# Ledger of designs, part 18: VHH binders against q8cch2

Target 1, 325 residues: q8cch2
Amino acid sequence: RFCGSLVSRTFSFHVSWRMEDPLFRLDLGWPKNSEYFTGATFCVAVDSLNGLVYVAQRGDNIPKVLVFSEDGYFLRAWNYTVDTPHGMFVSGTPFEQSVWITDVGSGPYGHTVKKYNSLGDLVQVLGTPGKKGTGLNPLQFDNPAELYVDDTGEMYIVDGDGGLNNRLVKLSQDFMILWLRGENGTGPAKFNIPHSVTLDAVGRVWVADRGNKRLQVFDKDTGEWLGAWDNCFTEEGPSAVRFTPDGKYLIVAQLNLSRLSVLLAPPSGSIGDCSVVSTIQLADQVLPHLLEVDRKTGAVYVAEIGAKQIQKYIPWHSRTPAFGA
Key: E = the ipSAE of ESMFold2; O = the ipSAE of OpenDDE; V2 = 0.75 times the mean of E and O plus 0.25 times the DockQ between their complexes.

## First folded at step 4 (VHH)

Design s45 (framework vhh_7ubx_2; at its last look DockQ between E and O 0.01; V2 from the best seeds 0.00; counts 0 for: pae O 13.0 > 2, placed apart)
Fold by ESMFold2-Fast, scan of step 4:
Structure s45 (fold): chain B 325 residues (1-325), chain A 124 residues (1-124)
Amino acid sequence: as target 1 above (325 residues)
Amino acid sequence: QVQLVESGGGLVQPGGSLRLSCAASGFTFSRYAMTWVRQAPGKGPEWIATISSGGDTMRDDSTKGRFTISRDNAKNTLYLQMTSLKPEDTALYYCAREGIYDRSTGTYPLSDVRGPGTQVTVSS
């Protein structure tokens, strides 16, 4: 049963300790074509406008980027110009969506943040392919972990998946540095392995400061430090952070605990302390790494390194508030 | 134009208390996170505490039970209340605002915007 991701993967890895979660349930029917998960699945991104789910996996001589429909059908794949994918984000106009991929490889395409169209054509490269660095002019990366792109095209990048950099960088739509925060450390606006980045509904940037076992929060326009949450992460730091579409909850992964937590979003103003609403305990070999929320449906896709799969969680229709309500 | 000026330091006995103040001018104080840092003789600078614009705080674990950071945005003033002072708290205490990315040079400053400091000496 452990030869591939097809045979009893969801039953073996998710069913035994899943107690009642008031907000989400596992979609056992997704994906339909799990035979394409031939490597360790590191990240996932969603194109909610076109109903596409992008997955990146690691391994030699395998397709590294997979595209599925939201209903779970395999559509296409590519391997060109991808060494070692780490994080992904889908952005674009209503007329053309693209996927961004962070690459932490030591090969010719590594230490970059790259933009692809839906067919896998490379259309933009940030960083210097194959060359790690700390420089700001031009901007260099050392193991860029994840990015987030807002509706204006402004970008937020966390650079430091175990590299020398420990930075949060904001770029304009034309890729100029607007502000930058971070160096290695435990103090405010300092990081140790900044691993995931997202925005909330009220203009705050949230960073999973994994090595420091906390989330840190910044003003999106100025980069000013607004607060931090560490009280929910005493055992292990967060590897991923995303908000539900209604802005009410955060979903966080803790990799080695094989755990997902649903946290209550803070109101506008002070950040305060973290409150856990519910927890989804996965089997100990699942290892949830990064996750994405479908902004249209509220579905949560989780990239599971150890289980070599993506799992889809969907909100309970009758128990969850409707989008915009 | 940006200026930070500390006050309230002095000589105190072990177990004593002091309240430090930092007067800010030349920028919109209420929008910035503000920090207290100390530098003991022969040591590098050590971060003590930071307070956000919204009043959220982060404090160094070694001093957080004895030191409290606060701010008064109407007075453009940052405070550090120190209790149960120990000889190892002897240092120059200064307030700081985080450095900003300089677009003209393409560099991130390594030093914070800071005041000249106020000396705290804990001795019997």
Scores: ipSAE 0.652, ipTM 0.852, lowest interface PAE 1.5, mean pLDDT 87
Fold by OpenDDE, look of step 5:
Structure s45 (fold): chain B 325 residues (1-325), chain A 124 residues (1-124)
Amino acid sequence: as target 1 above (325 residues)
Amino acid sequence: QVQLVESGGGLVQPGGSLRLSCAASGFTFSRYAMTWVRQAPGKGPEWIATISSGGDTMRDDSTKGRFTISRDNAKNTLYLQMTSLKPEDTALYYCAREGIYDRSTGTYPLSDVRGPGTQVTVSS
């Protein structure tokens, strides 16, 4: 009776989770007074030049736009001519600041992309105020999600946060349509809830195609489709996308996962597959919606709908060389 | 001639209600968004509400939920229903015609026409 003791070699796969050093740390000192967040914070924009952070929030009987310093001090707020803010972008020069807000409201200011000065005065309206639509002449929006303005003043708008439109629009500085891409769908250059848009340093437009669980990439000049990343977003599509100032990484939010992901930027000339370098897991139901990166400091501001706050993350290695003026 | 005339103001006790009217003439009323604004003594003008074909928007303060903007295009009339009035609601109330979106410039001009106003006084 040979009792062969089956030594079950428990191959303990020591998955050495190399705790990759977090690329970012939370700045608990920002803002100085969180009491100013009185609604759901949907978007954030940064004026890197002037050290200002713009926040848009939703709610009743609250300011819709809040302005903070980089140091976290509250400076001012306004609520006029903003119905339901969704996306925000700040562009400008030392002499002129422009705050752009996408409005998904159904009121008289809704379905527009609006430009404000730093004081909250309405300067420009794109779209047809109070009217949703698919028109190109005149230009109409239906739940415009976000915009990006490049250094030349050209504008990229993703129009389609659950509206009739699922498109990426490029406008000239004079607000003429240069090209338009996308319709509702799952194929190349088609969108399902294009939710965020940014540019890289080599002239590629990146769109968070949230419903299709992918990033799509386009040529900024021609609007040609260049590729897509889907392998990093199997659980949930990206809601927000930004580049680090050095162009090495993409920072992506996944809303319902309450997760931020840092992805390796692809080399010039190839899109390839996405690679996750780091992840920041937020608390359950924090719901990071949109984010912005300070071009000067590399700080990341995240609009958290669930937590009803903006969080600031700073790079761990402070040696970001001052990109020379 | 383009004209707006407000009415319905008066003296009311705290907690009372008033319905303001604005009669429009001299233009196609239905084509324009319309706005209510008020100005209290020693204060600047305060926007209250705007109504267009796309809907209405209200200021985000204590007036929200108490005030309602509406319009009757057949009567060329704008309304502001005020309820639960407070002493701080005391002001001269104006109706204003909003600008029309300019397609050539991509701008939405500010209000270009307003009435003389109707006085609302909330006092015990």
Scores: ipSAE 0.006, ipTM 0.263, lowest interface PAE 13.0, mean pLDDT 87
Fold by ESMFold2, look of step 5:
Structure s45 (fold): chain B 325 residues (1-325), chain A 124 residues (1-124)
Amino acid sequence: as target 1 above (325 residues)
Amino acid sequence: QVQLVESGGGLVQPGGSLRLSCAASGFTFSRYAMTWVRQAPGKGPEWIATISSGGDTMRDDSTKGRFTISRDNAKNTLYLQMTSLKPEDTALYYCAREGIYDRSTGTYPLSDVRGPGTQVTVSS
């Protein structure tokens, strides 16, 4: 139905003693304008309040940031001040949106965490553009991988992807360090390539500690280490992690396995071991890198650097119309 | 004021077992993650295992399967069950309380208090 560059996808249906149907289905009708994916698509963020999907891609002489409607129509793009985007997050109210983008590498805008308005105007820069560092005053970064901004404006930054720092940094809404955990290592609160960060509804911070093949969990207020999950990642560490809006599941990506997994969310208190509920095996070399979950609809958007696209998955029991094409 | 006191060390033969205890006082034990660390003469400290306030554990790979960390919050006591002991396990073993961030200063102190340790010697 859509004229564009598509790669083969593999659907996997598993019989579950706890489930009758698959949890998600691929939205074959999203996007309507796939021709705008002209580079490697590294990350995606969703403005649930206004129905917008932001995509960042890498390549020469192409738009670095793309904006689509939730129905898949291309709306606008920009590339000013974006060199080598890695992660992205959308925060704000219906009247004021903020798009945060991490930028890596040695380009003039690298090693930064940057805030944009919905029109692509740069409004805030954290870090020193083009200069990696380990310092805390001023705060510096070395390939910051991703961030999460909570409803109060506090932010959580994983810093970084293959850099020196290997840390999780919590900032106040005015960018003061509230707490920090990490250094390179395998023990509690140490990291190897902290690659993705998210929050659950009960005040826990989850970090995809990709090089250590685990998720690590921290208290959002105190920074206390609360546990780790490694038993679901023996073959490859998670590149991305997000919760579904109902709080029942985590969605993780494993890049080189070209696989998405749905994990059962733990209760409050002790996190126990992880449990895989469902798996979506993608075609070889699709390479799902980072992902985002629309907190209004539960739709999952996956940035596929190998396939050079974003794919959208919709909850199987969703009340939204299927477009069917 | 805050105090940690280890016990249960001693001389043991290779292949033997010991259970170390760490008695905590002067703070709300149940609110803190707790850690066992060992230090052999002439070496730096080596992390063994950590247990969160909620009971989730992580262990160092080199002692995984032989050492088990646990806690009894009613007794304010941390434990390390050691089995299949080797001469390489000979060290001073001490417990430590993991630091919790200080909101008034905006800092997260690392491990902030430890005990004097209990000696474990594995020898024929």
Scores: ipSAE 0.052, ipTM 0.594, lowest interface PAE 6.7, mean pLDDT 86
ESMFold2 (binder alone), look of step 5: mean pLDDT 77; pTM 0.762

Design s46 (framework vhh_7ubx_2)
Fold by ESMFold2-Fast, scan of step 4:
Structure s46 (fold): chain B 325 residues (1-325), chain A 126 residues (1-126)
Amino acid sequence: as target 1 above (325 residues)
Amino acid sequence: QVQLVESGGGLVQPGGSLRLSCAASGFTFSRYAMTWVRQAPGKGPEWIATISSGGDTMRDDSTKGRFTISRDNAKNTLYLQMTSLKPEDTALYYCAREGIYTYSGSKTEYPLSDVRGPGTQVTVSS
């Protein structure tokens, strides 16, 4: 079983091999304004408190950041201080939300992790704009892939997406390095293209170690290596990782397989082995890259670089048709 | 005073077995990931296995079928059980505590491990 959807302004349909899995269903009615997806959509971030969905796309002479409502309506777009977006994260209070964007461009905005206010004004820059590097004082990046900001304002950054760095960096709220892990390699706490980073409900940092075909897990306070999962990724490594708001499941993307997997969260006390609950097989050219989970609704937004779209998946416990009968 | 001391090495025939021990003192052993590394004459260090504080393990593919890593937190001791030993397993075996980089000024690198022992010699010959 499969269904189609309008993918882009070219009026193409991308067929999902599965409409739904046991836990999630596709919202065919989201977004309402897909014509704004004029470039390859690389990342998505959710302001669950204000009901906003941020999308970053690549291309020349197009708006790089798009803002949609959770109901799918295009609201606004941001200016060109973003060169080549890769990852995004929304942090802050309901009244003062910020959007962080990792930039992997070779231009004057590249090799940076940048903070924007809700209006799209640039308010903070980490890294040296336009200059890749391995330095720690000041902190430099080489193709920073993604970040996660916890409720305390402490930051976790994975650097990089095919650069010289293969590291996980923890920063304080005032941007001081608290701990750092990683170098190129296959051993514990070594990475090959650390591509996505997230936190679980019990103080563990999860890294999609894409080139090594595994997830690696660290203590958020010490940076101690806690374990790894490789048994679910023998064909291809994970490109994205997020937890459901209840902490019961991980959602993982495998880009070149055009597949999403729902994994069971590990039992208390150990990391153990990976267990697959369900899979969502997408059409071959969709290429899910990064994804985000709405902490309020549990909706999963997937950035699909091949299909040039964001798709929204809704938990079945909501049990109402998202797009009507 | 943080220290690690290995024991259990010696001369063994091909196909034999040895159990190495690493006694830890001066730190909260149960809170750290621990690693076994070997260094053969004229070669650089080779990682063998790591065990997390929670007991999760990662092992090098070339030895994982013959070597197992374990820990006893009550005794502050790390173990390496070695079976079906080969002449190419001849090396100095040492344990190491997992290193973490904490930024405190002009540091430009982080340690592979922050503490290691002096090692125990394993010699496999007929």
Scores: ipSAE 0.458, ipTM 0.770, lowest interface PAE 3.0, mean pLDDT 86

Design s47 (framework vhh_7ubx_2)
Fold by ESMFold2-Fast, scan of step 4:
Structure s47 (fold): chain B 325 residues (1-325), chain A 126 residues (1-126)
Amino acid sequence: as target 1 above (325 residues)
Amino acid sequence: QVQLVESGGGLVQPGGSLRLSCAASGFTFSRYAMTWVRQAPGKGPEWIATISSGGDTMRDDSTKGRFTISRDNAKNTLYLQMTSLKPEDTALYYCAREGIYRYDSGKTTYPLSDVRGPGTQVTVSS
């Protein structure tokens, strides 16, 4: 456990710079209540409809899920049935939003993907609590890394944050397996630590294949492999991937380089090669892990495990004043 | 009936070039990702390259500087262009169609390919 003076001197400050044309700026006024970041902050999710930001952190004897307003005020903390949170995603209707959390712990709630209501009550469990596995009937996990839920309620899960499965699973709204891709390897549709998953605007599933230093792309309806990007990741694999709400850019984190990159989204039909639009270089100790984009505002929230904080980046007001409007 | 038929194999000298073809029939070729795999005597199958329905490619690092995968959807044909051939490239070369990944309770694994051709032999020797 880090003491307060060590954390404040080593991890409380960050350095960022952009070379030519910065698309995003750090919101220095967010959050208002950073004192609640008492553990290593691993993931963040946004309820853009209700203006809420969910944060999950790891540590002994601390609250594991924190809820902030989009303006940066601490509202509540909850979630006792979490061992080791890794990824999270907010889904639902405007009247009933839920937060999903992946759990990679060896304790009684580990190797699961769990759904909570807005009050922190557990309402759904996928996987077998406390038991890792490869089974499909019922579906089992081995360190599930992240999930994405589309507007239809269909779900995409990457299962392999250091586990043996190394797979992408698509579930229906009633949690039946629709298709499945992956095993450990370097070939197409094989993964080494599939760490992050998201959808683009034209029906493609993007997976951060972190250990293989690439993004891989699949058809959302069939699971067909459509292409991959490795040319931007020769030094370090991507740990997180999200699209901006207008679909124009991807935001990617490279954890061990303490770097965020903004990439140009490919056109429909072809994946092609990766193109970098801008880069945010953070101090070496920051370590950006997972991130989320507010679908309403275009704000980017980054979970920084080394700095033990969430940072908010907002579209530069003169260039991107209304992402997702 | 879905069929894949490879051609273009043969005996070549080290440093030579060879173009393999795979003729597809019985399905909508342009809709599917296609793969080249090789198998040398006494060894397991080795993936070489895949091309998506949209034309995006992935190649094994050990051969990608010498081998190129391409397709002609009008001719329902998949190609592998091989250059700077080495004795270790000696193998039976197969083409394969990417599989159907819809889950059912009778399946526990989803392989990369669901249909393979009979293969074409490539022998590199002096």
Scores: ipSAE 0.481, ipTM 0.788, lowest interface PAE 2.8, mean pLDDT 86

Design s48 (framework vhh_7ubx_2; at its last look DockQ between E and O 0.52; V2 from the best seeds 0.00; counts 0 for: pae E 7.5 > 2, unsure alone 62.3 < 65)
Fold by ESMFold2-Fast, scan of step 4:
Structure s48 (fold): chain B 325 residues (1-325), chain A 126 residues (1-126)
Amino acid sequence: as target 1 above (325 residues)
Amino acid sequence: QVQLVESGGGLVQPGGSLRLSCAASGFTFSRYAMTWVRQAPGKGPEWIATISSGGDTMRDDSTKGRFTISRDNAKNTLYLQMTSLKPEDTALYYCAREGIYKYEGGKYSYPLSDVRGPGTQVTVSS
C-alpha cells in the first residue's frame, strides 16, 4: 500500500516510495475561509515575518488579491490597479514588507510588474501600463510571468507567459537592468514560455522553461548559463519551481499532469541531472500553476487554477530515530 | 582583446573522426560558457553544443551521439570530438562565447555579444 494519502475539496493523493516517510502532508484545515476563492487562483506569496499569505485570483467584479493569516483566516482583500494577475512575490525589510504582482492583462494595468504595500496601495510600476513590448529603455514586458526578489533588493523577472518575449531580466534595487538572457529557442539560455523563477542557496537562478520541458540554471551575478534539467520533464514542462528553506529539495509543479514533484537539490559546483525524491499526484482537474514556500516554516502553498483554491502542504517527519535514552 | 582561434579541421573520409580545438585569449576563459556552431555551404549557422564553466553540457539531439564537447581551463582551450562523420557534417566550425546584455559604467552594452572565431573547415568526402 501507499505510505500515505492526502485529501482536499478536490480529490488528490501523494505517493512516496515504500519504506520512506512522506515529506509533506496536506493541511486539511487551511484555509478557514475558502468562500473567498470566487475566481481562478493563479499565484500565492508568503510574508513569513508577519505570517501573511497573499493570493491573487482572476474574474470580473471580484476582489483580485486576498490576504490570509498563516493559520488560514481571511483578513482583507483589494482589487485596485490589478487586472489579470499571474505571479507574485513578497519582499522587503523586516520593518516593511511589500507584495509584487505581475499583470498580464490587456487593460490599463497589464504588461506590468507592480509593487504594493501591505494595505494594497500601489507604490511602484515597472513596464509600460497597458502596452506590451520588447523594449529595454524603458524596459517593457509582454505577459510577465513571475519574479523573485533577493534580500539585497535585486530582482529576477521572467517575461513571458506566451507573449513576444522569452527572457530572464535581472534588475538592481533601483530598477536598472544589470543583465538579461534569452530569446525564443531550444538552445542554452533560450526559452519557450519562461514561467517561474527562483534562487538557490549558492547564487544560482533557476528558470522553469515550461515550453521546452526543462529547468535552466544561471549564475546570479553574471547571467552565465550553468546547466539544465530535462530528464524529469519528458511528459510536460515545469510551471513552478521553489527551494525548501534548508536548500535540500526543489518543489516543482507540472500543471496539466496535476502533479507536484520533490526533486533533490544539485551539489555545489555542477547542475548534473534531475533526481525525483517523491511526487504528489492531484486529481486531473486541479491544475497546480504556481507555488510558494514559507521560508520560516517550510510550508508549501499551491495555487490550483482548475480547483480554484490554494492548498497548504506542511513538512512531515524524516526517518530519524527519536532522541532520548 | 578577446580572441578565439579554431584549429583541427581538414578533409576526412565518411566514418572518420576529428578533434577540433579553440584557443581563447583576452578574457577569463574558466568563467564563461562556450559554444560550438557550424555553418554548412549555403545554409545558416547551426548550434552544436555548449559547455558551462562547471563542465555541464547541452548538445543538439541530431549530433549528440557522435559529438562531445569538453574544455581545459588550465590551457584556455575548448574541444569538439567528432566521430562517425558523415558528408552532411561538412561545414565551417566556429567556437563562440554568447553575449550578455549588461549595464556597466552608466550605459547599457553588449560587451561580449556574439564573440566568434574565424572558423575551421571540416570536409567529409571520400
Scores: ipSAE 0.631, ipTM 0.850, lowest interface PAE 1.8, mean pLDDT 87
Fold by ESMFold2, look of step 5:
Structure s48 (fold): chain B 325 residues (1-325), chain A 126 residues (1-126)
Amino acid sequence: as target 1 above (325 residues)
Amino acid sequence: QVQLVESGGGLVQPGGSLRLSCAASGFTFSRYAMTWVRQAPGKGPEWIATISSGGDTMRDDSTKGRFTISRDNAKNTLYLQMTSLKPEDTALYYCAREGIYKYEGGKYSYPLSDVRGPGTQVTVSS
């Protein structure tokens, strides 16, 4: 029979390649200062250029906006003019950073899309603070859910979360309406709770049409409807959508399922069918609401309103980009 | 001048099939999403299906796989293949160019479609 060593338990190269690794892993060391998560964490945004992570949370008499370094250290906070935050986006250059926050509800800062510098000073207000509306001159909002700002300063706003408007609005950097799509409904370019918006590298605008259990896709320049994906969301619509920096994947969240899904990005042209390549199933009641992907590193930050935290996922086997690379 | 002209309607028995065509002229057909809409007597317009410039489609649940929208960009023609026709499908069928909804001149405007044809009648009866 055998007199061989039992210490040779290492399996061959052949066995190793047959084990599939996940696309992302949890960064257990982020953040270093989780004690600052004292309320329901609704949204997160990333300044990839300066390595900053912005978090907005809800609760009475707590810091509303938190700023962390990319390695997880708390840096600063503010409450000024932030009441009931819902979504965030960071835009800008190395010398001019803008933090955009949507605010909802009937408080004195509600129904607005607001711009801040990186220190929390209010720079711009869109909408009429404290007053919901459907008007376009002046531009009004009803629970604006999220926005995306492209490199030219053009903006895409989904308006909104359970309000009257159910629309996608594109603005110039001077805040003129360039085009607008939507009303409440289920047909092309109609919405039910348009909740998240992002832009791919080939000029398509993607909207998480949460109440209709689909993503809808539009041309960024013309507003033309380009298609929809619904087959990946039969149980629950997406609450959040973002692309990975390499353009290969979409990351979506489904709030009540407490699930993150990684979808294959479609080619230019026809968007085809939705294809799920990986999922991250979170514990029940974690409630992932909105998320952001670091454009430099591919790290995914997930705002979990049930768990009252932000979790960071990093690409499996990814390398941190070198400074100046 | 922009023009859409539908054809292929007519009288058909329940369970039958028809293929509607829509000939387009006066614009770059391949660059636009195209739509079929129907209107029964005394009712408002009802959206049926839309096909994007890239060929992606969306359709109304009420036709539940009985109707298929397609396009031939080389012939500037939009199609609606209808099968398993029912009496409730009786209507005037229009094709339309998918419009872009804009806020213009300080006024709100949300047209359903920018351009539509005169329609073709489909009548489903024994």
Scores: ipSAE 0.020, ipTM 0.559, lowest interface PAE 7.5, mean pLDDT 85
Fold by OpenDDE, look of step 5:
Structure s48 (fold): chain B 325 residues (1-325), chain A 126 residues (1-126)
Amino acid sequence: as target 1 above (325 residues)
Amino acid sequence: QVQLVESGGGLVQPGGSLRLSCAASGFTFSRYAMTWVRQAPGKGPEWIATISSGGDTMRDDSTKGRFTISRDNAKNTLYLQMTSLKPEDTALYYCAREGIYKYEGGKYSYPLSDVRGPGTQVTVSS
């Protein structure tokens, strides 16, 4: 009776944590001249099609919006019709560029989401200029934090950077409310300072619920709650969230930690728990507020309030496409 | 007709366990996040847990270690497994379909839950 001791080879999957090469490196060459940052830089948006970077900054008697090339050259600026910018997003077609700015100011243009053309002309105003409110008809805002416009022209607005509202609003391209999530609280689909919003490639809306120290995920079509990530944000909630162009990762900012985190995107279906794949620790008091990702290059632009600059990060393995000879 | 029906409640001793069920009908159950709520006498509704259509969960911290929400989409059924029950858990337990703000019929509406069952009574007593 040969009692063959089944030596359970515990395949210790030594997950060799290969120190995965940093996913990003700092581009010290951007911008070419940082002297144009004359205020606190709060947000950044990228026109990936035209290779433009839009920056919004706060301050007195300064340009509120700055436009740079992808290469870091200053192009233009404007300071009119913007009181206190908070969030920014660029949408458009090859033929039409739209720059959206959320305004949290108390001035005549405050508590609005405004659309500008590439020249800085005001084209559209959402909300009630100079008036905060909770209204849905007409639509009102109270410290709108950020917006995202998808390829269909539908808009997602997080309204509630410390204001009366804590809500995610979806608008049609005609600015009609399609659905809304809007309660203050800690439960699912409730917010405490919804601060950033983005979409993934499978139609999920991601909201940085900063005060609740989590990301919440919603179905873009129905507004249905799909899940949340909180395990990666125990110290501080996310202030900004964007996807990499390939949809593999989320880039998240934590303002007071002066930290950027790269998170693994969840597969389709379940959201699960978050996993940090990389972390970029910034200097103390740099205060990364919002960020944007260039959809073509994968470059990450970070609005740093404390450092009063926009910092550009480029993917480490960005193989320049060998222009085939 | 959209309907939710809770079951599985009853009298249980402290430290005991119960499994509540919620049968859904009249809608595509698998597309909706579902929630358990309870209401004790003289108290307001208390959120317990929510589960997304994909099975992701969010739970109240007070019950997170003792209560588990789950669902079977094939059976159109929501579950709440309760363990280590306490007298303080005595309440009417409801299942609810998560609501959202929607534009319908010329108005915006946002119920916390747009569908709720009649509830099942849970009594924890020695």
Scores: ipSAE 0.347, ipTM 0.720, lowest interface PAE 1.4, mean pLDDT 89
ESMFold2 (binder alone), look of step 5: mean pLDDT 76; pTM 0.749

